# Ledger of designs, part 3: VH-VL binders against Toll/interleukin-1 receptor-like protein (TIR)

Target 1, 165 residues: Toll/interleukin-1 receptor-like protein (TIR), of Arabidopsis thaliana (Mouse-ear cress) (q9ssn3)
Amino acid sequence: TKYDVFLSFRGHDTRHNFISFLYKELVRRSIRTFKDDKELENGQRFSPELKSPIEVSRFAVVVVSENYAASSWCLDELVTIMDFEKKGSITVMPIFYGVEPNHVRWQTGVLAEQFKKHASREDPEKVLKWRQALTNFAQLSGDCSGDDDSKLVDKIANEISNKKT

## First folded at step 19 (VH-VL; from x2 with heavy chain E102D, light chain N92R)

Design y3
Fold by ESMFold2, last read:
Structure y3 (fold): chain C 165 residues (1-165), chain A 118 residues (1-118), chain B 107 residues (1-107)
Amino acid sequence: as target 1 above (165 residues)
Amino acid sequence: QVQLVQSGAEVKKPGASVKVSCKVSGYKLTYLMIHWVRQAPGKGLEWMGGFDPERGKTIYAQKFQGRVTMTEDTSTDTAYMELTSLRSEDTAVYYCATHWGDWPFDYWGQGTLVTVSS
Amino acid sequence: DIQMTQSPSSLSASAGDRVTITCRASQGIRNYLAWYQQKPGKAPKRLIYDASSLYRGVPSRFSGSGSGTEFTLTISSLQPEDLASYYCQQYRSYPYTFGQGTKVEIK
């Protein structure tokens, strides 16, 4: 595979703190990592003639933060990631950063308000697929943010390193 | 495209039980929070119970505690409501309905008439 | 539990009339208030969510307003096809509860 890890995240929430530290630690451990910052013009890119970075990654580390589900780009990406997970082509590592897994599973709380906006703007079938992806994602074994981001970064990096053995 | 299709009308004797089915089409049952609402002839809508995501389980209206059981079969995408020890006042149209998180009921079944008569 | 009280319980009005239905909650529900239309012999149909937002395909003569504990459904120009019962419902907390309904008849 070209990448060990595909990082999916909402740049607005996490670009300059958690994701920056996670990415640096993964690279420090020689873990081949694609960081998809969808909100920056100069994020990592791929050629349209080649397989997508998701398709050529072994793991997807998906950091669902407070505003992840507000982004149609993030949700479209999650649908793709979960489609590959269902086929057995990628292993998904969920990270719930500042959100409750149950709120992601049922799209309650802040996610409910985000989905009211989506429902008014988007094709209903697309919104249904976004909900399915979030529910399937929330049912996977994953980690929640806690008191110490550096410990979470280390835990994630250790888990990837151990599974590469 | 979420559709809820219910089983046909039933006639029951007092003391019997009834089990109404609600088949999900256009989506999977595992993604939905199914609730049951009934309406006696000439009366308003009465909530009976449904899945509560905060509790992670089905809750029942106090009026029906001990007489109602709501189950789901994800292999057939079908939800069920069973009401036991039927009385004449249980004559009603029974609806299944579903909502999204912090949303009203967007999708309703067509209703199932249950008549309880001697 | 949050109790929902509708008024009036029934009304009769002429085509073209403005009709208002009021719904009061026993405690604050913010804007988590829906309105349903139920035509005779049919299942309830969604009209309004979040007190004032119309579902796609709902005629613009329907409108909703209010927040907290007092809410209003308005039909600006009553049409023959609006003959129905109307229900409010809160979805702020379980158990979700309905108003007792308002039957609208056309004279």
Scores: ipSAE 0.604, ipTM 0.828, lowest interface PAE 2.0, mean pLDDT 89
Fold by OpenDDE, last read:
Structure y3 (fold): chain C 165 residues (1-165), chain A 118 residues (1-118), chain B 107 residues (1-107)
Amino acid sequence: as target 1 above (165 residues)
Amino acid sequence: QVQLVQSGAEVKKPGASVKVSCKVSGYKLTYLMIHWVRQAPGKGLEWMGGFDPERGKTIYAQKFQGRVTMTEDTSTDTAYMELTSLRSEDTAVYYCATHWGDWPFDYWGQGTLVTVSS
Amino acid sequence: DIQMTQSPSSLSASAGDRVTITCRASQGIRNYLAWYQQKPGKAPKRLIYDASSLYRGVPSRFSGSGSGTEFTLTISSLQPEDLASYYCQQYRSYPYTFGQGTKVEIK
């Protein structure tokens, strides 16, 4: 296993705040963490010759923020993560950051409008796969953001540290 | 592709019960929000009830409360609508359909004719 | 409950004609309004959602407009295959309610 943690997140939402803090803490604890630093979504993250970082990670920390589901890239990534989760090859750690888990589960709230946009642009079957992934994802045990991001970072890092040993 | 296939036509006597099935294929029922709509012959559409994601439960139209039960069997990907104490005015084509919160009906079953007559 | 009043109940028009169907809500439903087409012996088919958004695969001759309490479905150029009944539906609140329907016949 190449990585301990794969971070899935919407860059515009959390890259410069929560994710940066989380990543720093994980690295400080010598947790091998993959974090995508690309600002632009170009459809292909890696060369086809290389294995996806998801495939070689033990844990996937998925931070679903307000605009996570607005990104087809994030949703495709989530589908991949959940496929590996189903196979038992990766442990998914859901983080609901400023979003209600039930909204994610049923694609309501802020996700409703996002999926209307997706439905107008994407293949219906692809949209259904995204919904399926989100529904399954939201049914996993996870954490919600509160009033202290530092506490949440510590919690996540501690959980990873404990499971890594 | 997602398909909803309903059970066949039913003929019932007044006072009897009917249970219509709606089998989902191409997708898992557990990910869908099933609603039921009926249509009397030559009449308009009438919503009977369905799953409300905001409340996390099935909501029934007041007109049918106490007389209708909507259930799901995820193991067989089949949704059911049971209507009891049937009356002649319950004669209608019954449809199962998906409704994703504020995303209106997109997938429909082919309909099930239920005829109630003495 | 929110009542949906649809008009007219029926209309007959020629191919190529502009057809307009109206739906009025008894109270404000914002843009939570859908339009359906139903052909004889078939289940309804969604045409418009959110009052004015065309559903994928629906011909561009169909359009929806309105907000609040007054809504319209327009067929810019009626085609023979458009022979059907049309229904509006509000999904602002439960119970979901439909208009009475409009039967469109082609001359």
Scores: ipSAE 0.654, ipTM 0.858, lowest interface PAE 0.9, mean pLDDT 93
Fold by OpenDDE, fold request of step 20:
Parts: sequence; C-alpha cells; structure tokens
Structure y3 (fold): chain C 165 residues (1-165), chain A 118 residues (1-118), chain B 107 residues (1-107)
Amino acid sequence: as target 1 above (165 residues)
Amino acid sequence: QVQLVQSGAEVKKPGASVKVSCKVSGYKLTYLMIHWVRQAPGKGLEWMGGFDPERGKTIYAQKFQGRVTMTEDTSTDTAYMELTSLRSEDTAVYYCATHWGDWPFDYWGQGTLVTVSS
Amino acid sequence: DIQMTQSPSSLSASAGDRVTITCRASQGIRNYLAWYQQKPGKAPKRLIYDASSLYRGVPSRFSGSGSGTEFTLTISSLQPEDLASYYCQQYRSYPYTFGQGTKVEIK
C-alpha cells in the first residue's frame, strides 16, 4: 500500500489543532500518512485516472468533529471509506472529537440540524447514503476526545504502530 | 426511494389481538426509527409509540402500556405492532412512520384498517 | 403530557383566499412543531417542520410561524388541491401529541 494512514477530517474544525498534532506524530514515527492540505473542501481532490489515497491506504483515521457532518465533502469521503471498509480493504479507526458517538449513529444532537439542511439541499438518496455510512461508522470501535489531545494523539499513534508491525 | 408497505385490513373480535406489519423497501430498516400512529374513523392522529435513540429503547404511550408491543425483524426489513385485548375503540387506521429524533414524521405507510366488532 | 389545541376545527374558503390555522401548546415547546396535510384516504404529508421551515417540494403558499406556545399555519392563496385536513404535532417531548385537526373545504 502507498499509505499507512488516511486522515479524514473537517478542515475548519481540526486542521490547525488536533489534526496537525496527530499528523506530526504519525510522521515522526515514520507512518506514511495522507493528509489533505487544501483549505477549501470543494470539487474533486484527485484525478480520475489516479487511485484515490483512500484506496491505497491501510488505515483510515476518521475524526468526526462538530461540523464534520455539515460538510457534504466529508460525508462523501466517509461513504467511500466505509465502502472500502465493508470490502475489508481498509481498517477504519473512528475518532469522535467533541461529539457523542450515539449522536453520530442516529444523526441526532448537532447532526440533526445539519441533516435538516442537507435534506433541503441534497438528493434524498444521497442523504440516506450519508446516514447509513454514519450509522455503520459509529458502531465501530473508536475513541472519544477528552481533556488532553496529547494523550489521544499518542493513543492513536501507538495503535497504528502496533497494528503496522 | 424509501417506501413503507403495511399489511392488509384486519377484522377482529373484542379481546383478540392484532399484529400489523410494516415492510421497508428502498432502504434498510436497521437505519430507520419506526413509530406508530393511529387514527380512528373521522378522528385525529394519535401517537402510539416508537424507538427513542437517546434512551436506546422503544417508548410507548401510557394509554397503550401493557397492550402494545413494537418489534422489528431486520432480516426481512419488517416492523411490527401488536395490540392485544382489543376494544371497539381500537377501531382505526394504523400507520407506521419514520421519525428521526428532531426530524418529524417523514415517510409513512399507507395505513392498515383494524376493525374491532362483536 | 403536552396538549395541542388546534383551531378552527373546520373552515370553508374560496380559491385564492388567505387561510390561517392556529395551534396552541399547553406548555412551551420552543419550535418543535410540525404541520401535516392529510387528504381523504391518504396518509399525512409533511408540510412544515421546526415551526417555520418548509419541507422541500411543498408549495411556497404554505408557511408556518410561531414559537413557544402559539403557532400558525398559513395558506396565502388557497388552491383547490388544498382541500384536506391539517394537523399540528409537537415533538418536543414524549408522548408526541397532535392537534385535533382542521378540515379545510373549498367553496
């Protein structure tokens, strides 16, 4: 595989804090990590003739933050990740960053409002696919953020290191 | 497209039980939260119960406590509502519908008429 | 339980008329109120959610307003196809409760 880890995250939420720390630690440990550096989450990220970074990654660390589900980009990415997960081609590591897993599972709490907006703007079938992906995602073993992001970063990095070897 | 298709009309005697089915198509039942609402002839809508994701359990209206049971078979994508000890006042059209927490009733079944008469 | 009092129980109006239906909650429900349209022999159809948000595909002549305990459904210009019963519903807390309904007839 080209990458050990694919990072999925909402840039506006975590790009300049948690994700930056996580990425740095992963790189420090020589873990090949893909991280999108684009500030704008619109359009296509990759050329159609090239394999998606997701497809050539062993692990997907998905950091669901408060506004992750507000982004159609993130949700489309999650659907792709979960499709590969279902095929057994990638291992998904859920990180619930400032959100409750149960809210993600049933799209309640902050996600309820986000999906109301999606329902008004997006194809109903697409919205249902997003819900399905989130529900399946939230049922996977994962970690929740606490008071110390450093501990969470170390935990994730250690888990990846152990699984890599 | 999500579609809820309910079982056919039922005629029951007082004291009997009825079990109405609601089959989901176009989507998987396991991802939906099914609720049940009934409507007596010429009357308004009455909520009977449904799954509450926050509590992780099915909630029943107090009026039907002890008489109603809501179940799901995910293998067949079918939800069920069983009402026991039927009375004449239970005569109504029974609807299954989806209700996603703060998202009000969205998808509805076509309804099942249950007539209770001696 | 939260009681929803809907008024009027019935009304008759002409095509093009402005129609208003009121729903009052026995206690504060913030904006957790929905409006449904039900045509004869059919299941209810969603019109408004969160008191004032129009569902996608619903004609713009329908609108909802209010918060707390007083709510209103308005049809700015009544159309023949709007002949139906209308219901308000609170989803603030269990048990979910509906208004008694308003039957709208067209002259």
Scores: ipSAE 0.743, ipTM 0.882, lowest interface PAE 0.7, mean pLDDT 93
Fold by OpenDDE, fold request of step 20:
Structure y3 (fold): chain C 165 residues (1-165), chain A 118 residues (1-118), chain B 107 residues (1-107)
Amino acid sequence: as target 1 above (165 residues)
Amino acid sequence: QVQLVQSGAEVKKPGASVKVSCKVSGYKLTYLMIHWVRQAPGKGLEWMGGFDPERGKTIYAQKFQGRVTMTEDTSTDTAYMELTSLRSEDTAVYYCATHWGDWPFDYWGQGTLVTVSS
Amino acid sequence: DIQMTQSPSSLSASAGDRVTITCRASQGIRNYLAWYQQKPGKAPKRLIYDASSLYRGVPSRFSGSGSGTEFTLTISSLQPEDLASYYCQQYRSYPYTFGQGTKVEIK
């Protein structure tokens, strides 16, 4: 199964609001979208016979919200996405939702505290990989959330629709 | 593993300039925030300057403003600290180190001894 | 600038002793304080961050406490390998500043 869009997001932050709206609009436009519906955001084990949804997606819409970087699962997913991006197999669409791109780039602001926690619990090399992924991610052309999520949803959906054709 | 390897010891005369290098390995310099700290013989640590992610620029200690320049070459993963108009009191071990905003110094170079004498 | 006053400048203690080093800031720095260990001829090594958080891999005999203007580094049971100079550092604001250091000798 091939997807047009892979959605990467922190469930606790955006699953029941922005992501739900975005997903609905993408589906409405017949954009094949993969969205993880697991509430606990546990790493999904895919059967060895099946390719990762990320690998078979054309676009990765990554919504970095306030607590996105607090999740090791999200960060691991981001690393994977950015690896595919580097290979040119997927186009990453950064969405900064309630966070400053520069904070993501340098892991400052709310990310500073999150990474202090990571540094205390995780392997330093793993933490560095996460930092690298976030830094590269933040340097990509992306969008920031504003006062109207509907406009952002439409912008994302339009961008994907235009590129899909 | 991230390593910071600095250039060798320098001996300079007063009024001269010195440029210390700090090469990053195991990671890309572009992802790091490099700061410089010096230590006179038998003395404490003194912050000289470093990259401030909030301002998006290098910040220098007032004591060294106009006399110090910190640069980076991302193509070679090397950071540089140049200090001009050297004085005897500039004799010290100079360290490059990483400082991630509110994350204090974690990776350090081995230090570069700069001796300023007539 | 924020001045960091560290005390004592030096101390000598026996293995197993409890050692306490204090650092005072000239103004409030909240918990933006780090402690470093520096062995002779080596670069400093971070021990504590955010005043009381033990950095990964640092022995549990090291601990930090305090907030605002008064801070303390404690070695619960001094070991021979703890022979070093110790420095506090504030990173609340630029310029970053260090205490003058404490040289710890082992009897």
Scores: ipSAE 0.667, ipTM 0.863, lowest interface PAE 0.9, mean pLDDT 93

## First folded at step 22 (VH-VL)

Design z4 (from x7 with heavy chain T98M)
Fold by ESMFold2, fold request of step 24:
Structure z4 (fold): chain C 165 residues (1-165), chain A 118 residues (1-118), chain B 107 residues (1-107)
Amino acid sequence: as target 1 above (165 residues)
Amino acid sequence: QVQLVQSGAEVKKPGASVKVSCKVSGYKLTYLMIHWVRQAPGKGLEWMGGFDPERGKTIYAQKFQGRVTMTEDTSTDTAYMELTSLRSEDTAVYYCAMHWGTWYFDYWGQGTLVTVSS
Amino acid sequence: DIQMTQSPSSLSASAGDRVTITCRASQGIRNYLAWYQQKPGKAPKRLIYDASSLYRGVPSRFSGSGSGTEFTLTISSLQPEDLASYYCQQYRSYPYTFGQGTKVEIK
């Protein structure tokens, strides 16, 4: 019914590596986890069922990887997550996986190229909301990937366990 | 629609200072990277400085270092550029402009004419 | 500093003419070049980014080309509303400099 963690990620970047290990560890610790693998359910389209799991989750662990912001589905999901964070309904845990937090905050580096494409294809107001969500997300306290994904997985799982109770 | 609305024209004497404002409407200043560019009458565009997201701070063109200060007030969504020790060569239209992390400018204010004369 | 030099400094052309403006960088800047249009008494307005990409809403008669140190802005069929000064700007390296401008007048 109610989830401890909503796990937001870009499946193409992370499905068979970091996310798989993180999900297994969270489940091992009896942390009720919703894994939103957008690329497996709806191809390239948004699923309305995902909004309900966000609303009933205590934490959103959002793994922003190199191609997260290239996906309109990931960005739409992030906007929803950040709307609930602003209401105080969910605690967001940012994970910067293979990206610099400052590049996410200002949509520079690889994100600049991704947003050039969004600007050419999407409604300008929608793109502005995506930018706001990324900037607000990057201002939260979060963790960066390093040289050891196992340490990062353990850190995230420990933080969830400590905050859950 | 994002708009940058600047303060009105100013007339100053040599040696004085001027502070030009740039109010953001349709968006919040905290999400923007504001820069200032000036244009002397009949001349081209000259970049003065602005927020550099890679360095996390405001940077100034060397020509203006020590004379220009660029500040922001997020409570009023207004950016400011102050230029001191004015001289006749500082007579120009001053523009605020912003970019999306690309360093080319997507939106420009309408400009503020600053005239420096005895 | 990377100097940006435009040519010509000014030109006059008839409606319907093809107009080209060149911009030269003192150092290689890859494709990090933008073009702006400034109508008399108005603020500059974005036209082209990354040397050749048109902003949405810019008329298709405008095009950009070039890389490295040599760039062109082309207006394929000049219209009366294209009366303006045109500026290139490099954004490869600090400080991010502009060309001196090209004034386009309609006969």
Scores: ipSAE 0.485, ipTM 0.798, lowest interface PAE 2.9, mean pLDDT 88
Fold by OpenDDE, look of step 22:
Structure z4 (fold): chain C 165 residues (1-165), chain A 118 residues (1-118), chain B 107 residues (1-107)
Amino acid sequence: as target 1 above (165 residues)
Amino acid sequence: QVQLVQSGAEVKKPGASVKVSCKVSGYKLTYLMIHWVRQAPGKGLEWMGGFDPERGKTIYAQKFQGRVTMTEDTSTDTAYMELTSLRSEDTAVYYCAMHWGTWYFDYWGQGTLVTVSS
Amino acid sequence: DIQMTQSPSSLSASAGDRVTITCRASQGIRNYLAWYQQKPGKAPKRLIYDASSLYRGVPSRFSGSGSGTEFTLTISSLQPEDLASYYCQQYRSYPYTFGQGTKVEIK
């Protein structure tokens, strides 16, 4: 595989805080990590001629933050990740950052509001795929953010290191 | 493309039990919050109970507690509502309905008429 | 329990008329109110959610307003296909409760 870790996250929420810390630690440990540095989420990230970074990654660390599900780009990415997870080609590591896993599973709370907007704008079939991906994602073993992001970063990095070996 | 298809009409005697099924298609039942609502002939809608994702359990209306059981078979994507000790007042069209976590109902079954008569 | 009082119980209006249905909650439910349309022999269909939000695909002649305890469903220009019963529902707390319904007839 080309990458050890693919980072999926909402840039607006975590790019300049948690993700930056996580990325730094992963790189420090020589873990090959893909992190999209684009500020704009237009859904046109990759050329169809090239393999998606997701496809050539061993782990997908998906950090679902408050506004993750508000982004159709993030949700599309999640669907792709979960498709590969289902095929057994990638290991998904859920990180619930400032959100309740149960809210993600059932799309309640803030996610309910986000999906109200999606339902009004997007193809119903696409919305169903997004819901399905989130629900399946939330049922995976994952971690929740607490009071110390540094501990969470270390935990994630350690898990990856252990699994990589 | 989510659809809820319910079982056919039932005729029961007082004291008997009825079990209505609601088969989900176009989506997995395990992802849905199924509720049951009934409607007596010429009357309004009455909520009976349903799954609460926040509590992680099925909630029943007090009126039906002890007499109603809501279950799910995820292998067949079918939800069930069983009502026991039937009485004439239970004559109604029973609907399964679902919400997406918004607590209002987006999809409904076609309804199942249950007639209780001696 | 939260009681939902709907009025009127029935109304008859002509095509093109403005129709107003009201729903009153026995206690504050914020905007946790939905409106449903039920045609004869059919299951209810969602029209409005969160008191004033129109479902996708629902004709724009339908609108909802209100908050707290007083809510209104309005059909700006009644159409023949709008013949149905309409119900409000609160989802503020269990048990969920519905209004008694309003039967709308077309002259």
Scores: ipSAE 0.817, ipTM 0.914, lowest interface PAE 0.6, mean pLDDT 94
Fold by ESMFold2, fold request of step 24:
Order: C-alpha cells, then structure tokens, then sequence
Structure z4 (fold): chain C 165 residues (1-165), chain A 118 residues (1-118), chain B 107 residues (1-107)
C-alpha cells in the first residue's frame, strides 16, 4: 500500500488545530499519511494513471466535525471510503470531533439542518447514499473528542501504530 | 424514492389485537425513523409513537402506553404496529410515517383502515 | 404537552380567493412548525417545514409564516385541487402534536 492512513476531514472546521496536530504526529511516527484537504489547491492530487489514495491506504481516519456533512465533497469521499470498507479493502477509524455519534448516525442536530439544504439542492438518490454512508460510519467503533485534543491525537496515533502490527 | 407500503384493511372484534405492517421500498428500514399516526373517521391526526433517535428507543404517546408495541424487522424492511385490547374507539386509519431526524414527516404510507365492531 | 389549536375549524371560499389558516401553540415553539395537506381518502402530504420553508414540488401559491406561538398557512389563489383538510404539527418537544385540522371547501 502507498499509504498507511487516508485522512478525511473538513478543513474549515479542523485545519488550523486538530488536523494539523494529528497529521504532524502521524508523520512524526513515520505513518505514511495522505491528507485530503479538499479546500486547498495544492493539496495532494492523484494522477489519473495512479490508483486512488483511498484504494492504496490501509486505514481511513475520518474526522467528522461540525460541518463535515455540510460538504458534498466530504460526503462523496465518505461514500467511497465506506464502499471500500464494505469490500474489506480498508479499515475505517471514525473520529467524532465536536459532534455526537448518535447525531451522525441519524443525521439529527446540526446535521438535520445541513441535510435540509442537501435535499433542496441535490439529486435525491445521492442524498440517500450520503445518509447511508453516515449511518454505517457511525456504527463503527471509533473515538470522540473531549476536553484534550492532545490526548485524542495520541490515542489515534497509538491505535494506528498498534494495528500496523 | 422512498415509499412506505402498508398492509390491507382489517376488521376486528372488541378485545382483539391488530398488527399493521409498513414495508419500506426504495431504501432500507435500518436507515429510517418510523412513526405511527392514526385518524378516526371524520377526526384529526393523532400521533401514537415511533423511534426517537435522541433517546435511542421507541417512545409511545401516553394514551397508548401499555397497549401498543412498535417493532421492526430489518431482514424484510418492514415496521409493525400492534395495538391490543381493541375498542370501538380504535376504529381509524393507521398511517406509518418517517422523518429524517427533524420530527416532521417527509413520507407517509397509504394508510390501513382498522374497523373494530361487535 | 404543547397543544396546537387551528382556526377556523372549516371554511368555504371561492376559487381564486386568498385563504388563511391559523395555528396557535400553547407555548413557544420557535419555528418548529410543519403544515400538511390531506385530500379526502388520502394520506397527509407534506407542504411546509420550519414554519415557512416550502417543500420541493409544492405549488408556490402555498406559503407559511409565523414564529413563537402564532402561525399562518396561506393559499394565495385557491384552486379546485386545494380542497382538503390542513394540519399543523409542532416538533419543538415531545410529544409532537397536531392541530385538530381545518377543512377547506370551495363554494
């Protein structure tokens, strides 16, 4: 595999603190990490002649934050990640950052408002696939943010290191 | 498109039970929050209960507590509402309906008439 | 429980008339109010959510307004196919309750 970790996140919510620290710690541990910052032009892009970064990663660390589900690009990516998870090709590690897992599972709370907008703008079948991906994602075993992002970063990095055995 | 298809009309005697089915089409039941609403002839809509994602369980309107059970069979994508100890006042059209975590109902089944008569 | 009271209980109006239906909540529900249309012999159909947001595919002659405890459904130009009962529903807090309905007829 080319990557140990595919890192999926909403840059708007997390780029300037949590994701920055997580990425640095993963790299510090020599964990080969693809950081999919969809909002930056100079983010890692794959060539058409190469396999998708998701396809060549062992783990997908998916950080679902307050506005993750507001982004159609994040949701499209999540659908792809969960498709590979269903095939057994990738191990998904859910991270619920500032959101309750139950709200992700059922698209309630802030996600309900985000999906009202999706329903008004997007193809209904696409929205249904996004909902399925979120529900399936939220049913996986994962970690939640708390008072200390540093401890969460360490926990995630430790879990990846242990699973690489 | 998501559709809710209910079982056919039922005629029951007082004291009996009825079990109404609601089959999901175009989606999987495991992703939906199903609720039940009834309407007596010539009357308004009355919420009976349904899955509450905030509580993680089915909740029932107090009026029906102890007489109603709502269950789901995800292998057949079918939700059920069972009402026991039927009375003539339970004569109504019973609807299943679903929401997307908002508690207002996006889709409704066609309704199932349950008639309770001696 | 939050009680929802609709006014009027029924009305009769001419085709082309502007029709208003009101819904009053027994306590504040912000904008957590939906409207449904139920034609005779049919299931309820969604019209409006969040007091004023029109569902995709609902005719633009329908509109909703209000917040807090007083809400209005308006049909700007009544059409023959609008003959129905109309229900409001609050979803601010459990248990989620409906108004008793307003029957709309064309003279």
Amino acid sequence: as target 1 above (165 residues)
Amino acid sequence: QVQLVQSGAEVKKPGASVKVSCKVSGYKLTYLMIHWVRQAPGKGLEWMGGFDPERGKTIYAQKFQGRVTMTEDTSTDTAYMELTSLRSEDTAVYYCAMHWGTWYFDYWGQGTLVTVSS
Amino acid sequence: DIQMTQSPSSLSASAGDRVTITCRASQGIRNYLAWYQQKPGKAPKRLIYDASSLYRGVPSRFSGSGSGTEFTLTISSLQPEDLASYYCQQYRSYPYTFGQGTKVEIK
Scores: ipSAE 0.481, ipTM 0.799, lowest interface PAE 3.0, mean pLDDT 89
Fold by OpenDDE, fold request of step 24:
Parts: structure tokens; C-alpha cells; sequence
Structure z4 (fold): chain C 165 residues (1-165), chain A 118 residues (1-118), chain B 107 residues (1-107)
């Protein structure tokens, strides 16, 4: 695999805080990490000649923050990640950052509002795929953010380091 | 497209039990919240109960508590509503209805007429 | 329990008329109110959610307003296909409760 870790996150929420800390620690430990610097629509970011970074990654660290599910880009990315997870080609590591896992599982709370908007604007079939991806994602073993992001960063990095060897 | 298809009409005697099925297609049952609503002939809609994802359990209307049981078979994507000790007043069209986190009902079954008569 | 009082029970109007149905909650339900349309012999169909949000695919002649305890469903220009019974429903708390319904007839 080309990358050890693929980071999936909502840039607006976590790019300049949690993700920056996590990325720095992963790189410090010589963990090959892909981090997208721009939010582009899925399928339009890469040349057809190249494999998606997701496809060539061993781990997908998915950080679901408050506005993660508000982004069709993030949701499309999640669908792709979960497809590979189902095939057993990638290990998904759920990180619930400032959101309740149960809200993600059932698309309640803030996610309900986000999906009301999606239902009004997006293809119904696409919306169903997004819901399925989130539900399946939320059923995986993951971690929740607490009072100390540094501990969470260390936990994630340690887990990856242990599994990498 | 999501569809809810219910079992056929039932005719029961007082004191008997009825079990209505609701098969989900186009989406997995395990991801949905199924509720049941009935409507007596010429009357309005009455909520019976349904699954609450926040509480992680099925909630029943007090009126039917102890007499109604709502279950699901995720392997067949089918939800069930069983009503026991049937009375003539239970004669109604029974609907399964679903929401997916929004709490209002997005999709409805076609309804199942249950007639209770001696 | 939250009681939903719907009015009128029935109305008859001509095509093109403006129709208004009201629903009153016995206590505050914020905007947790939905409106359903039920045509004869059919299951209810969602029209409006969160008091004023039009469900996708529903004609724009339908609109909802209100918050707290007073709510209104409006059909700006009644069409023949709008012949149906209409129900409000609160989902603020259990048990979920419906209005008595309004039967809309076309003259």
C-alpha cells in the first residue's frame, strides 16, 4: 500500500485543530499519511490514471465532526471508504469528534437537520447510500473526543503503530 | 425507492390475536424506525407505538400496553405488530409507517384491514 | 398527553379557492408538527414537516405555518386532486398524537 493512513474529515471543522495535531503526530512516527488540503467532489479530485488514495491506504481514520455529514463530499468519501472496508481492503477507525455516535448511527440530532437538506437537494438514491454508510460506520468500534485531544491523538497513533508492525 | 408492503386483510373473533406484517424493500429494516398507526372506519389516525432510536427501545402507547407487541426480523426485513385480546373496537386499518431519524413519517404501508366480529 | 385540536372537521370549496386548516396543540410543541394528506382508500402521505417545510415533490400550493401551539395548513389554490382528508401530527413527545382530521371536498 502507498499510504498507511487516509484521513477523512470535514476541513471546516477540524483542519486547524484536531486534524493538524493528529497529522503531525502520525508524520512524526513515520506513518505515511494522506491528508487532503481541499474539499473536492469525490471522483473529480484525481486523474483516472491514478488510484484513489483511499484504495491504496491500509487504514482510514474517519473523523466525524458536527458538520461532517453536512458535506456531500465527505459523505461520498465515506461511502467509498465503507465499500473498501466491506471488501476487507481497508481498516476503518471511527473518531466521533464532538458528536454522539448514536446520532450518527440513526442520523438524529444535528444529522437529522443535515439530511433534511440533503433530501431536498440530492438524489434520493444517493441519500440512502449516505445513510447506510453512516449507520455501518457507527457500528464499528471507535473512539470519542473528550477533554484532551492530545490523549486521543496518542491513542490513535499508538493503535496504528501497533497494527502496522 | 423505499416501500412498505403489509400483509392481507384479517378477520378475527373477539378474544383472538392478530399479527400483521410489514415488509421493507429498497432499504434495510435495521436502519429504519418502524411505527404502527391504526384508523378505525371513518375515524382519524391513532398512534400505537414504535421504535425510539434515542432510547434504544420500542415505545408503546399506554392504551395498548400489555396487549400489543412490535417485533422485527432483520433477516427478512419484516416488521410485525401483534395485538391480542381483540375487541370489536379494534376493527381498523392498521398502518406501518417509518421514519429515519426525523420523527415524522416519510413512508407508509398500504394498510391492513383487521375486522373483529363475533 | 398532548391534545391536537384540528378545525374544521370538514369543508367544501371550489377549485381555485384558498383553503385553510388549523391545528392547535394543548401545549407548546415548538415546530415539531407534520401534515399528512390521505386520499380516499389510501394511506396517509407526508406533505409538510417541521411546521413549515414542504416535503420534496409536494406542490408549492401547499404551505404550513405556525409555531408553539397554533399551526396552519394552507392550500393557495385548491385543485380537484386535492380531495382528501388532512391530518396534523405532533412529534414533540410520546405518545404521538394526531388531529381529528379535515375532510376537504370539491364543489
Amino acid sequence: as target 1 above (165 residues)
Amino acid sequence: QVQLVQSGAEVKKPGASVKVSCKVSGYKLTYLMIHWVRQAPGKGLEWMGGFDPERGKTIYAQKFQGRVTMTEDTSTDTAYMELTSLRSEDTAVYYCAMHWGTWYFDYWGQGTLVTVSS
Amino acid sequence: DIQMTQSPSSLSASAGDRVTITCRASQGIRNYLAWYQQKPGKAPKRLIYDASSLYRGVPSRFSGSGSGTEFTLTISSLQPEDLASYYCQQYRSYPYTFGQGTKVEIK
Scores: ipSAE 0.866, ipTM 0.939, lowest interface PAE 0.6, mean pLDDT 94

